# Designs tried in a protein design chat: VH-VL binders against GMP synthase [glutamine-hydrolyzing] subunit A (guaAA). Part 1

All scores and structures are predictions.

Target 1, 190 residues: GMP synthase [glutamine-hydrolyzing] subunit A (guaAA), of Methanobrevibacter smithii (a5uk20)
Amino acid sequence: MTILVINNKGQYNHRIQRSLQYLKIPTELVPNTLSIEEIEAKNPIGLILGGGPSIEGAGNSEEYIKHFDIPILGICLGHQLIAKAYGGQIDTSNTESYAKVEINIVNDENLFSGLAPKMEVWSSHKDEVKSIPDDFEILANSNLCDVESFKHTEKDVYGIQFHPEVHHTPKGSTIFENFYEICKKRCNND
Positions, changes and structure headers below are counted from each chain's first letter, unless a header gives other numbers; antibody chains aren't numbered by Kabat.
F, E and O stand for the ipSAE by ESMFold2-Fast, ESMFold2 and OpenDDE, each averaged over both directions (binder to target, target to binder). V2 = 0.75 x the mean of E and O + 0.25 x the DockQ between their complexes.
[cut] marks letters that were taken out.
The coordinates of atoms that the task and the answers printed are left out; those that the model quotes come from them. Centres of patches stay.

## First folded at step 1 (VH-VL)

Design n2
Fold by ESMFold2-Fast, scan of step 4:
Structure n2 (fold): chain C 190 residues (1-190), chain A 124 residues (1-124), chain B 106 residues (1-106)
Amino acid sequence: as target 1 above (190 residues)
Amino acid sequence: QVTLKESGPVLVKPTETLTLTCTVSGFSLSTSGVGVSWIRQPPGKALEWLAHIYWDDDKSYRTSLKSRLTISKDTSKNQVVLTMTNMDPVDTATYYCAHSYYEDSSGYWAFDIWGQGTLVTVSS
Amino acid sequence: QPVLTQPPSLSVSPGQTASITCSGEKLGDKYAYWYQQKPGQSPVLVMYQDSKRPSGIPERFSGSNSGNTATLTISGTQAMDEADYYCQAWDSSTAVFGGGTKLTVL
């Protein structure tokens, strides 16, 4: 019953691992270069794709997104990698975000359970998702970014552009708790 | 301009506690993505990373020295402080503080600006 | 604790290419950084994220990182390039330095 955190070389990937440990969620931080077979051997119930400096440095993350049917949560770069894997468009933001941002939650099922209607989050990114892929819906937006969060309409594949793993996102731990519930429900129904 | 300056030089007796202060200018320690590391170099030897503090007060330490090290910051004074307990002659080295900057998609994790270094001598 | 291994010394003639290696298990899974240090001076960043040059570093400096080995390459080596070179990587939130390579240009 482990959630694997894929290390995309970003500064906060270790904080994702620590956030899960504080919640007593079994977890392991792994390199983004592990083969699909190596990931499968660890029998994860979910994957979290962490932040990172560039898409070029994301290793096998896009392959993981396309291969696995277990729940996936992408954070910051991970959010952008999910969009790219499904055919969405990523481009430079009109304004770079390095601040606290208030997001509007438009769908509070599952990932945002208990967090509607608004949430204060920490945002740190230059690029953003400009066009969501087919079969995805927006879960949250803000005045600075149209796609703060999205999900696949049929799969448990979620993205968030902000960082729930830093203390500047006061209710960030709830995102991880909600994702763990999604993972447990999928596991119990299989 | 961005500058970092270590306190000292310092003479420490064996078993005593070392305290070093890094004073920064040209940037705020509360700036998102900013971090400061302490790195040491014994005479004629390699660089050895000790500890790092992030803008949001998250901290990391060299595993082998973790029990001896504490890193903290005082944003109002623009200072980062390293404390190292139970000093030994083998801890004699030049100690550096170094700036790093990383925001996902906009920065890099390199030690791009270094202080001049301060000599810490551990002897009886 | 991850270990980064560098050759302790390398000698080249002026104008020749110097290739300084840094080896570690699955180092290509991490970003490599390179620092130049001249006697009595603080280290200077010369390469970051495997292959990117900081502003002010000459184009003759290039880098690569794949498998177990990161390499700093200096083409057309000049006398001013004589220094100790250190590789560095992050393993999650902890950093590690290589043992350093003394580059002599004679």
Scores: ipSAE 0.021, ipTM 0.495, lowest interface PAE 4.4, mean pLDDT 88

## First folded at step 7 (VH-VL; from b3 with heavy chain E104Q, light chain K30R S51D S92F)

Design g3
Fold by ESMFold2, look of step 7:
Structure g3 (fold): chain C 190 residues (1-190), chain A 124 residues (1-124), chain B 106 residues (1-106)
Amino acid sequence: as target 1 above (190 residues)
Amino acid sequence: QVTLKESGPVLVKPTETLTLTCTVSGFSLSTSGVGVSWIRQPPGKALEWLAHIYWDDDKSYRTSLKSRLTISKDTSKNQVVLTMTNMDPVDTATYYCAHSYYTQGSGYWAFDIWGQGTLVTVSS
Amino acid sequence: QPVLTQPPSLSVSPGQTASITCSGEKLGDRYAYWYQQKPGQSPVLVMYQDDKRPSGIPERFSGSNSGNTATLTISGTQAMDEADYYCQAWDFSTAVFGGGTKLTVL
């Protein structure tokens, strides 16, 4: 019942793994260069796509998004990779964010369960999702970024632009707990 | 052998800032999985965790004291420093630094090695 | 932040089993850690990650953690086990200690 964390080389990928470990969630941090077969051999119940400096450096992450039908959570760069994989628009933000930001949670059914209506998060990005694909819905926004989080309308594919894995996001652990519950529910409902 | 040694003042006045230094040996503060906490214990009372610093310079603080605490490290000097502002007589305690335990495969921390502690008295 | 509740004291006779509890909401969803502290001494780790003994801790120490309760169990309790015992867990990136249990062996 392992969640794999895909290391996209950002400064916080080890903190994603650490956050899951604090929560007693089985996890492994793996390179973004693992093949589909190598990922499959680990029999994961979910994937978390970590942050990183660029889409170009994301290795096989887009292939994972397109191939796997297990729950997927994209954080920062991972959020942008999901949007790109499904035809969304990514471009430079009008407002670069390297600070604490308050987000408005507009849908708290799954990933944001127990967190509505607002949450303080840490944001560290210069690119953002400008438009989401047609088969996605917005879960959260802020005054700095219209697309702070989204979900696929039918699949358990989630994106968040902010960093739940850092101490500047005081309720970040709830995001990881909620994602684990999504993974477990999916596994039990095969 | 991993060792930690607390230093800093034995006596401070109310409202002053406490500065404590933990000097470490037998490990590097930059080694993956390593961290150091400060933990205090008032005479005859329970242990109270204060702050933690990780090898990657991430930090965490006891929520009720966060505005008064700063933790930092100097890897080249093998030192971890705690400052606590606006000291009050209720802050009188033995202050410990402790090595965080990294377990291969699980990654969760235990405080496996403790310093001998230093008594901080806040008087008058 | 969750509170970890321990009984303030426990008395057992030598050779009996001591069971020290640590209660917190959904504590079984976190790893529990246990420390022994004798008067005038620094704490010593005696159990980590619920049920694992550090090197040098006797087999008579064991641990469990399920639901809302972690338990440190000392079988065949000896006079040298008389000490204060603290449970600890991480609430995400912050650590929390229980209030401590004074174990008396008489």
Scores: ipSAE 0.346, ipTM 0.768, lowest interface PAE 3.5, mean pLDDT 88
Fold by OpenDDE, look of step 8:
Structure g3 (fold): chain C 190 residues (1-190), chain A 124 residues (1-124), chain B 106 residues (1-106)
Amino acid sequence: as target 1 above (190 residues)
Amino acid sequence: QVTLKESGPVLVKPTETLTLTCTVSGFSLSTSGVGVSWIRQPPGKALEWLAHIYWDDDKSYRTSLKSRLTISKDTSKNQVVLTMTNMDPVDTATYYCAHSYYTQGSGYWAFDIWGQGTLVTVSS
Amino acid sequence: QPVLTQPPSLSVSPGQTASITCSGEKLGDRYAYWYQQKPGQSPVLVMYQDDKRPSGIPERFSGSNSGNTATLTISGTQAMDEADYYCQAWDFSTAVFGGGTKLTVL
């Protein structure tokens, strides 16, 4: 019952793992270069796609998104990769976001359970999702970013632009806990 | 062999700032998974966690004392420093620094190695 | 901040089993750590992540954690086990200690 953190070489990927560890969530940080078979062999109950400097350096992350039918959480670059995988649009943000931001939670079901209506988060991104793909809905927005978070309407595929794994996101641990619950629930129903 | 040793003043006057240094050996403060905490214990009382610093320079503090605490590290000197402002007699305690470590399959954030501690008395 | 509650003291006869409890809100969802402290000495890790023994800790030491309570169990308690025992957990990046339990071996 392990959640795999896909290391996309972002500066906070190790903190994702650390966060999960503190939350007593079984986890393993793995490179984004593992084959589908290697990922399958680990029998994960969920995937967290970490941040990273570029889409080009995301390895097989997009392939993971397309292949696996388990809960997936994308953070920052991971968030953008999900959008890309499903036909969304990514572009450079109009305003550089490398600071604390208050997000508006417009849908507090599942991932944002218990966190509505607003929360402070740390955003460190140059690129952002400009248009959500079909079959997705926005979960959160901010004054700086229209798509702080989205979810597939049918699948347990979530994206968040901000970084719940840093202290500047005080309630970030709740995001991970909620995601873990999503993972466990899915596992128990299968 | 991992070792930690606390050093600093043993006597501090009220309102003064305490500066303690933890000198470590046997490991690098920049090694992934490594952390060092400061923990104090008033005489005859329980352990109280104060602050933690990670290899990536991330820091955490006891909420109630956050405004008074600063933790830092100098990797080149193998030292972790704790500063605590506005000392009061109630802050009299043995102050420990402790090693915490996590890597795949090992460590798991336990305070596995402790210094001997240094008694700091706050008195006028 | 989470509070970890321990019984202040516990007495056992040699050879008996000592169970030291540590209670906290949702402690079962966090890892519990245990430390042994003898007078004039630094704490020693005796249990990590609920039920894992560090190298050098006797097998008579065991741990469990469920619900709101973590338990350190010492089977076949010996005189040398007399000490203060502290539980500890992480609230994310914040460490919290229990109030400690003085274990007396009669």
Scores: ipSAE 0.831, ipTM 0.919, lowest interface PAE 0.7, mean pLDDT 94

## First folded at step 13 (VH-VL; from r1 with heavy chain T103V T108V)

Design r3
Fold by OpenDDE, look of step 13:
Structure r3 (fold): chain C 190 residues (1-190), chain A 124 residues (1-124), chain B 106 residues (1-106)
Amino acid sequence: as target 1 above (190 residues)
Amino acid sequence: QVTLKESGPVLVKPTETLTLTCTVSGFSLSTSGVGVSWIRQPPGKALEWLAHIYWDDDKSYRTSLKSRLTISKDTSKNQVVLTMTNMDPVDTATYYCAHSYWVQKYGVWAFDIWGQGTLVTVSS
Amino acid sequence: QPVLTQPPSLSVSPGQTASITCSGEKLGDRYAYWYQQKPGQSPVLVMYQDDKRPSGIPERFSGSNSGNTATLTISGTQAMDEADYYCQAWDFQTAVFGGGTKLTVL
């Protein structure tokens, strides 16, 4: 029952794994260069796509998104990669975001279960999702970013622009716990 | 061969700022997985965690004291520094620095090595 | 804000088994750590990640974690085991200690 963290070489990718370990969640940090077969061989119950400096350096992350039918959580670049994979639009943010941001949770089901309608998060990004792809819905927004989080309407595919793995996101652990529950539930139903 | 040693004033006046230094040996503060925490213990009372700093300069603080605490490290000097503002007699305690380690495969963050501690008394 | 609760004291006769409990919200979903502290000394790690013994810790020390309670068990308790014992866990990125248990060996 392992969640794989796909390392897209972002500065916080190791902190994703660390966060999961704090929560006693089985996890492995793997490079984004693994083949589909290598990922399959690990029998993950979920994937977390980490942040990174660029889409060009994301390796096979986009292929993972398109291939695997298990719960997927994209963080920052991972969030953007999900949008790209499904036909959304990514562009440079009008305001470089490297600060604490208050987000508005417009849908508190699943990933944001148990969280208040507003919460403080750490946002560090140059790019953002400008338009969500078809068959997706927005879960959270902010004054700085219209798409702080989204979800596929039918699949357990989630994206968050902010970083739950840093201490500047005080309720980040809840997000990981909720995702883990989503993964376990899916596993039990299969 | 890992060792930690606390240093700093043993007497602080109320409202003053406490600065403690933890000098480490046997490991590098930049080594992946390494962390150092400050933990205090009032006389005859329980251990109380204060702050933690990781090799990647990530930091965490006790929520109730966050506004008063700052943890930092100087890798070149093998030192971790804790500052605590607005000291009060209630802050009188033995202050420890402790080594922790994170193993990617196992996620271990035990305080496996402790300094001897330094008693800090806050008094007029 | 999270609280780990330990019994303040426990007494055992030599050779008996001592069980020190540590209870806390969601502790079952977190790793427990245990430290031994003798008078005038720094704490010593005696158990990590619920049930793992550091090198040098006697096999009579064991640990478990179920429900929301972690337990440190000392089998065949010896006089030298008399000390204060603290449980500890990480509440995500913050460490929390229990109130400590004074173990007396009669």
Scores: ipSAE 0.805, ipTM 0.910, lowest interface PAE 0.7, mean pLDDT 94
Fold by ESMFold2, fold request of step 16:
Structure r3 (fold): chain C 190 residues (1-190), chain A 124 residues (1-124), chain B 106 residues (1-106)
Amino acid sequence: as target 1 above (190 residues)
Amino acid sequence: QVTLKESGPVLVKPTETLTLTCTVSGFSLSTSGVGVSWIRQPPGKALEWLAHIYWDDDKSYRTSLKSRLTISKDTSKNQVVLTMTNMDPVDTATYYCAHSYWVQKYGVWAFDIWGQGTLVTVSS
Amino acid sequence: QPVLTQPPSLSVSPGQTASITCSGEKLGDRYAYWYQQKPGQSPVLVMYQDDKRPSGIPERFSGSNSGNTATLTISGTQAMDEADYYCQAWDFQTAVFGGGTKLTVL
């Protein structure tokens, strides 16, 4: 019942693993260079795609997004990788921006269960998802970004632009708990 | 040998700012997985956690005291510093610094080594 | 801040089993830690991550954590086990201690 955290070389990848461990959720942080077969050998119930400096440095993350049918959560860069992999639009900023923002939760079905209508988050807005692909729906927005979170309409593939793994996102632990419940439900049904 | 030593003891007047220094030895404050907490214990009472600083300079604070606390580190001096503003007689306690460690695979986050503690007295 | 509740005291005879409880909402969903503190001394870690014993802690110490309750168990209790015992858990990145239990060995 392990969730694998894909290390995309950002400063917060170890904090994602640490956050899951504080919540007693089985987890392992792995390189983004593992093959599909190596990932399969670990028998994961879900994947979390961590943040990083660039899409170009994301290793095999796009292959994971396209290949695996287990739940996937993309955080920051991972959110952007999912959007791009499915044909969404990404705008690159030359200015790195970090802000404490309030997001509006427009769909509280699974990932945001118990968190509607609003949530305080720590957000990094270097690159932004400008538009989502046709087969996705928006779960949250803010005054800074129209796409703070999305979900694939048919698959358990989720993206969030903010950092639930940081203490300055007070209810961030609930995001990880909700994702774990999604993973467990899929595992029990498979 | 990993050791921690708190500065003090100290007598503080009400409203003054407390500054405590924890000097560490036998490890680097920048070593991945290392953290240091401050924990206090009023005479005859329970332990109360105050603040934590991680090797990557992430920090956390007891929510009820967040506005009064600042934790920082100076890696070149092997020191962790706690500042607590607006001291009050109820803050009289023994203050400990404690080492914690995180093993990436298993997430062990125990306070495994404690300083001897330092008495902070706030005059009535 | 979440609250961890311990009984204030517990008395056992030498050789008996002492069970010190620590209660908190959904505590079994978090790791529990236990510390022993003798008079005039700093706390000493005696159990971590629910049921793991640090080196140098006697095998008669064991732990469990399920539902809302973590338990530190001392089998074959000895006079040297007389101390205050504190449970601790993490609420995300903040640590919380229980109120402590004074174990008396009569």
Scores: ipSAE 0.556, ipTM 0.833, lowest interface PAE 2.3, mean pLDDT 89
Fold by OpenDDE, fold request of step 16:
Structure r3 (fold): chain C 190 residues (1-190), chain A 124 residues (1-124), chain B 106 residues (1-106)
Amino acid sequence: as target 1 above (190 residues)
Amino acid sequence: QVTLKESGPVLVKPTETLTLTCTVSGFSLSTSGVGVSWIRQPPGKALEWLAHIYWDDDKSYRTSLKSRLTISKDTSKNQVVLTMTNMDPVDTATYYCAHSYWVQKYGVWAFDIWGQGTLVTVSS
Amino acid sequence: QPVLTQPPSLSVSPGQTASITCSGEKLGDRYAYWYQQKPGQSPVLVMYQDDKRPSGIPERFSGSNSGNTATLTISGTQAMDEADYYCQAWDFQTAVFGGGTKLTVL
């Protein structure tokens, strides 16, 4: 029952794994260059796509999103990769690269369970999702970004622009716990 | 062999700032997975975690003392420093620094090696 | 902040089994660590990640963690096992210690 963290070379990717381990969640940090078969061989119950400096350096992350029918959580670049994979639009933001942001939670089911109506997060806005793809819904927004979080309407595919793995997001652990619950439920129902 | 040694004043006056240094050997503070914590123990009382610093310079503090604590490291000197402001007699304790190691495969965050500790007495 | 509760003291006869408990809300969802401290000495890690023994720790030491309780078990307790024992867990990035248990070997 392992969640794989896909390392997209972001400065906080190791902290994602560290966060999961603090929560006693079985996890492995793997490079984004693994083949689909190599990922499959690990039998993950979920994928977390980490942040990174660029989409071009995301390796096979987009292929993972398209191929695997398990819960997926994209963080920052991972969030943007999900949008890209499903036909959303990503553009450069005119705001600060990193900042403390209060997000408005518009849907507190599942991923944001127990976190409504607002939470403080550490968010990067160098790039952001400007328009959500079809068959997605917004879960959270802010004054700086209309799409702080989204979810596929039918699949357990979630994206968050902010970083729950850093201490600047005080309730970030809840995001990981909620995602783990989503993974476990999906696994038990299959 | 991994070793840690605490150094600093053994006597501090109330309201003064305590500065403790942990000198480490046998490992590098920049090594991935390495962390160092400060933990104190008042005489005859329980252990109390104060602060932690990771190899990536991430830091965490005891919430109730966060405003008074600062942890930092100098990798080139193999030193971790703890500062605690506005000391009070209630802060009298043996202060330990301890090594922690995070292994990707195992996720070990135990305090596996401790310094000998240094007794800090706060008194006018 | 989270609180870990230990019995303040426990007494056992040599050769008997000592069970030291540590209770906390949802502690089973976190890794538990245990430290042994003898008078005038620094703490020594005796159990990490619930049930793993560091090198040099006797096999008579074992650990478990489920629900709200972690347990350090010492089978065949010996006189040298007399010490204070502290449980510890991480609340995300915050470390928390229990109040400690004084184990007396009669």
Scores: ipSAE 0.761, ipTM 0.897, lowest interface PAE 0.7, mean pLDDT 94
Fold by ESMFold2, fold request of step 16:
Structure r3 (fold): chain C 190 residues (1-190), chain A 124 residues (1-124), chain B 106 residues (1-106)
Amino acid sequence: as target 1 above (190 residues)
Amino acid sequence: QVTLKESGPVLVKPTETLTLTCTVSGFSLSTSGVGVSWIRQPPGKALEWLAHIYWDDDKSYRTSLKSRLTISKDTSKNQVVLTMTNMDPVDTATYYCAHSYWVQKYGVWAFDIWGQGTLVTVSS
Amino acid sequence: QPVLTQPPSLSVSPGQTASITCSGEKLGDRYAYWYQQKPGQSPVLVMYQDDKRPSGIPERFSGSNSGNTATLTISGTQAMDEADYYCQAWDFQTAVFGGGTKLTVL
């Protein structure tokens, strides 16, 4: 019943793991260089792709996205990796933006359950998703970023551009609890 | 080997700002997984957690007191500092700093080592 | 912030088993921690992460946590166990203490 956190070398990956641990959600932070077989051996119920400085440094993350059918949540860089893996467009830039942002939640049936209509988040990104892939829908937007969150229309694959794992996102724990519920429901359906 | 010591004791007038310093020994405030909390106990009453600071400078505060509290650290001085604004006689208590250790693999650690505590009296 | 409820007091005879409860909504979905405090002293950790005993705490101390209730159990209670006992849990990144239980060993 473990959610694996894929360490894409960002400054907040340990805070993702810590957030799950505070919620007593079984978890392990693992390198993004683990093989598919090594990930499978851990029998995860879900994956969280952490943030990082670049898509190029994301190790095997794209391979994980393409291989695994268990729920996947991408945070910041992880959000962008999912979009890229499915053919979305990313604007890679050296310019970074850091701000507290109010996001508009346009779909609250899943990852954002109980959080609509608006949520305060910490937005920190070097790149952003400019267009989402086919078979995805937008879950949230903001004045800073048109694509704050998306999900695959059929699969439990979710992206968020903001950071739920930091204290500047007051209701960030609910995002993690909602993702855990999604993972648990998949176990019941499998 | 790990020890913590609170500054004080101190007398504070109502409305003034309290500043408490916790001096630590036997560990570094920058050590991965380390944290320090401030916890108070009014005379004859229960423990009340106030604030926490992590090794990576993340922070958390008791929700009802957040507007009055600031926690910070100076790793080079081995010090964790708490400030609390607008003190009131009901804030009279023994204030403790306590060490915690977050184990990346196993999760949040308890408050395993406490300072001796320092009495803060809000005068009248 | 959730409320952790403890009985204010508990009395046991030497050699008896003391069970100190800590109640909170879905507390079993969080880790529970226990501290012993004797008069004039700082609290001492006696149980962490529900059922783990720190080094130096006698094996007669044990813990459990499920549903809405965490329990600290002291078997073969001794006079030296007379103290206040506090449970604690984390509500995300904030800590919450129970109101405390005064254990008296008659």
Scores: ipSAE 0.513, ipTM 0.824, lowest interface PAE 2.6, mean pLDDT 89

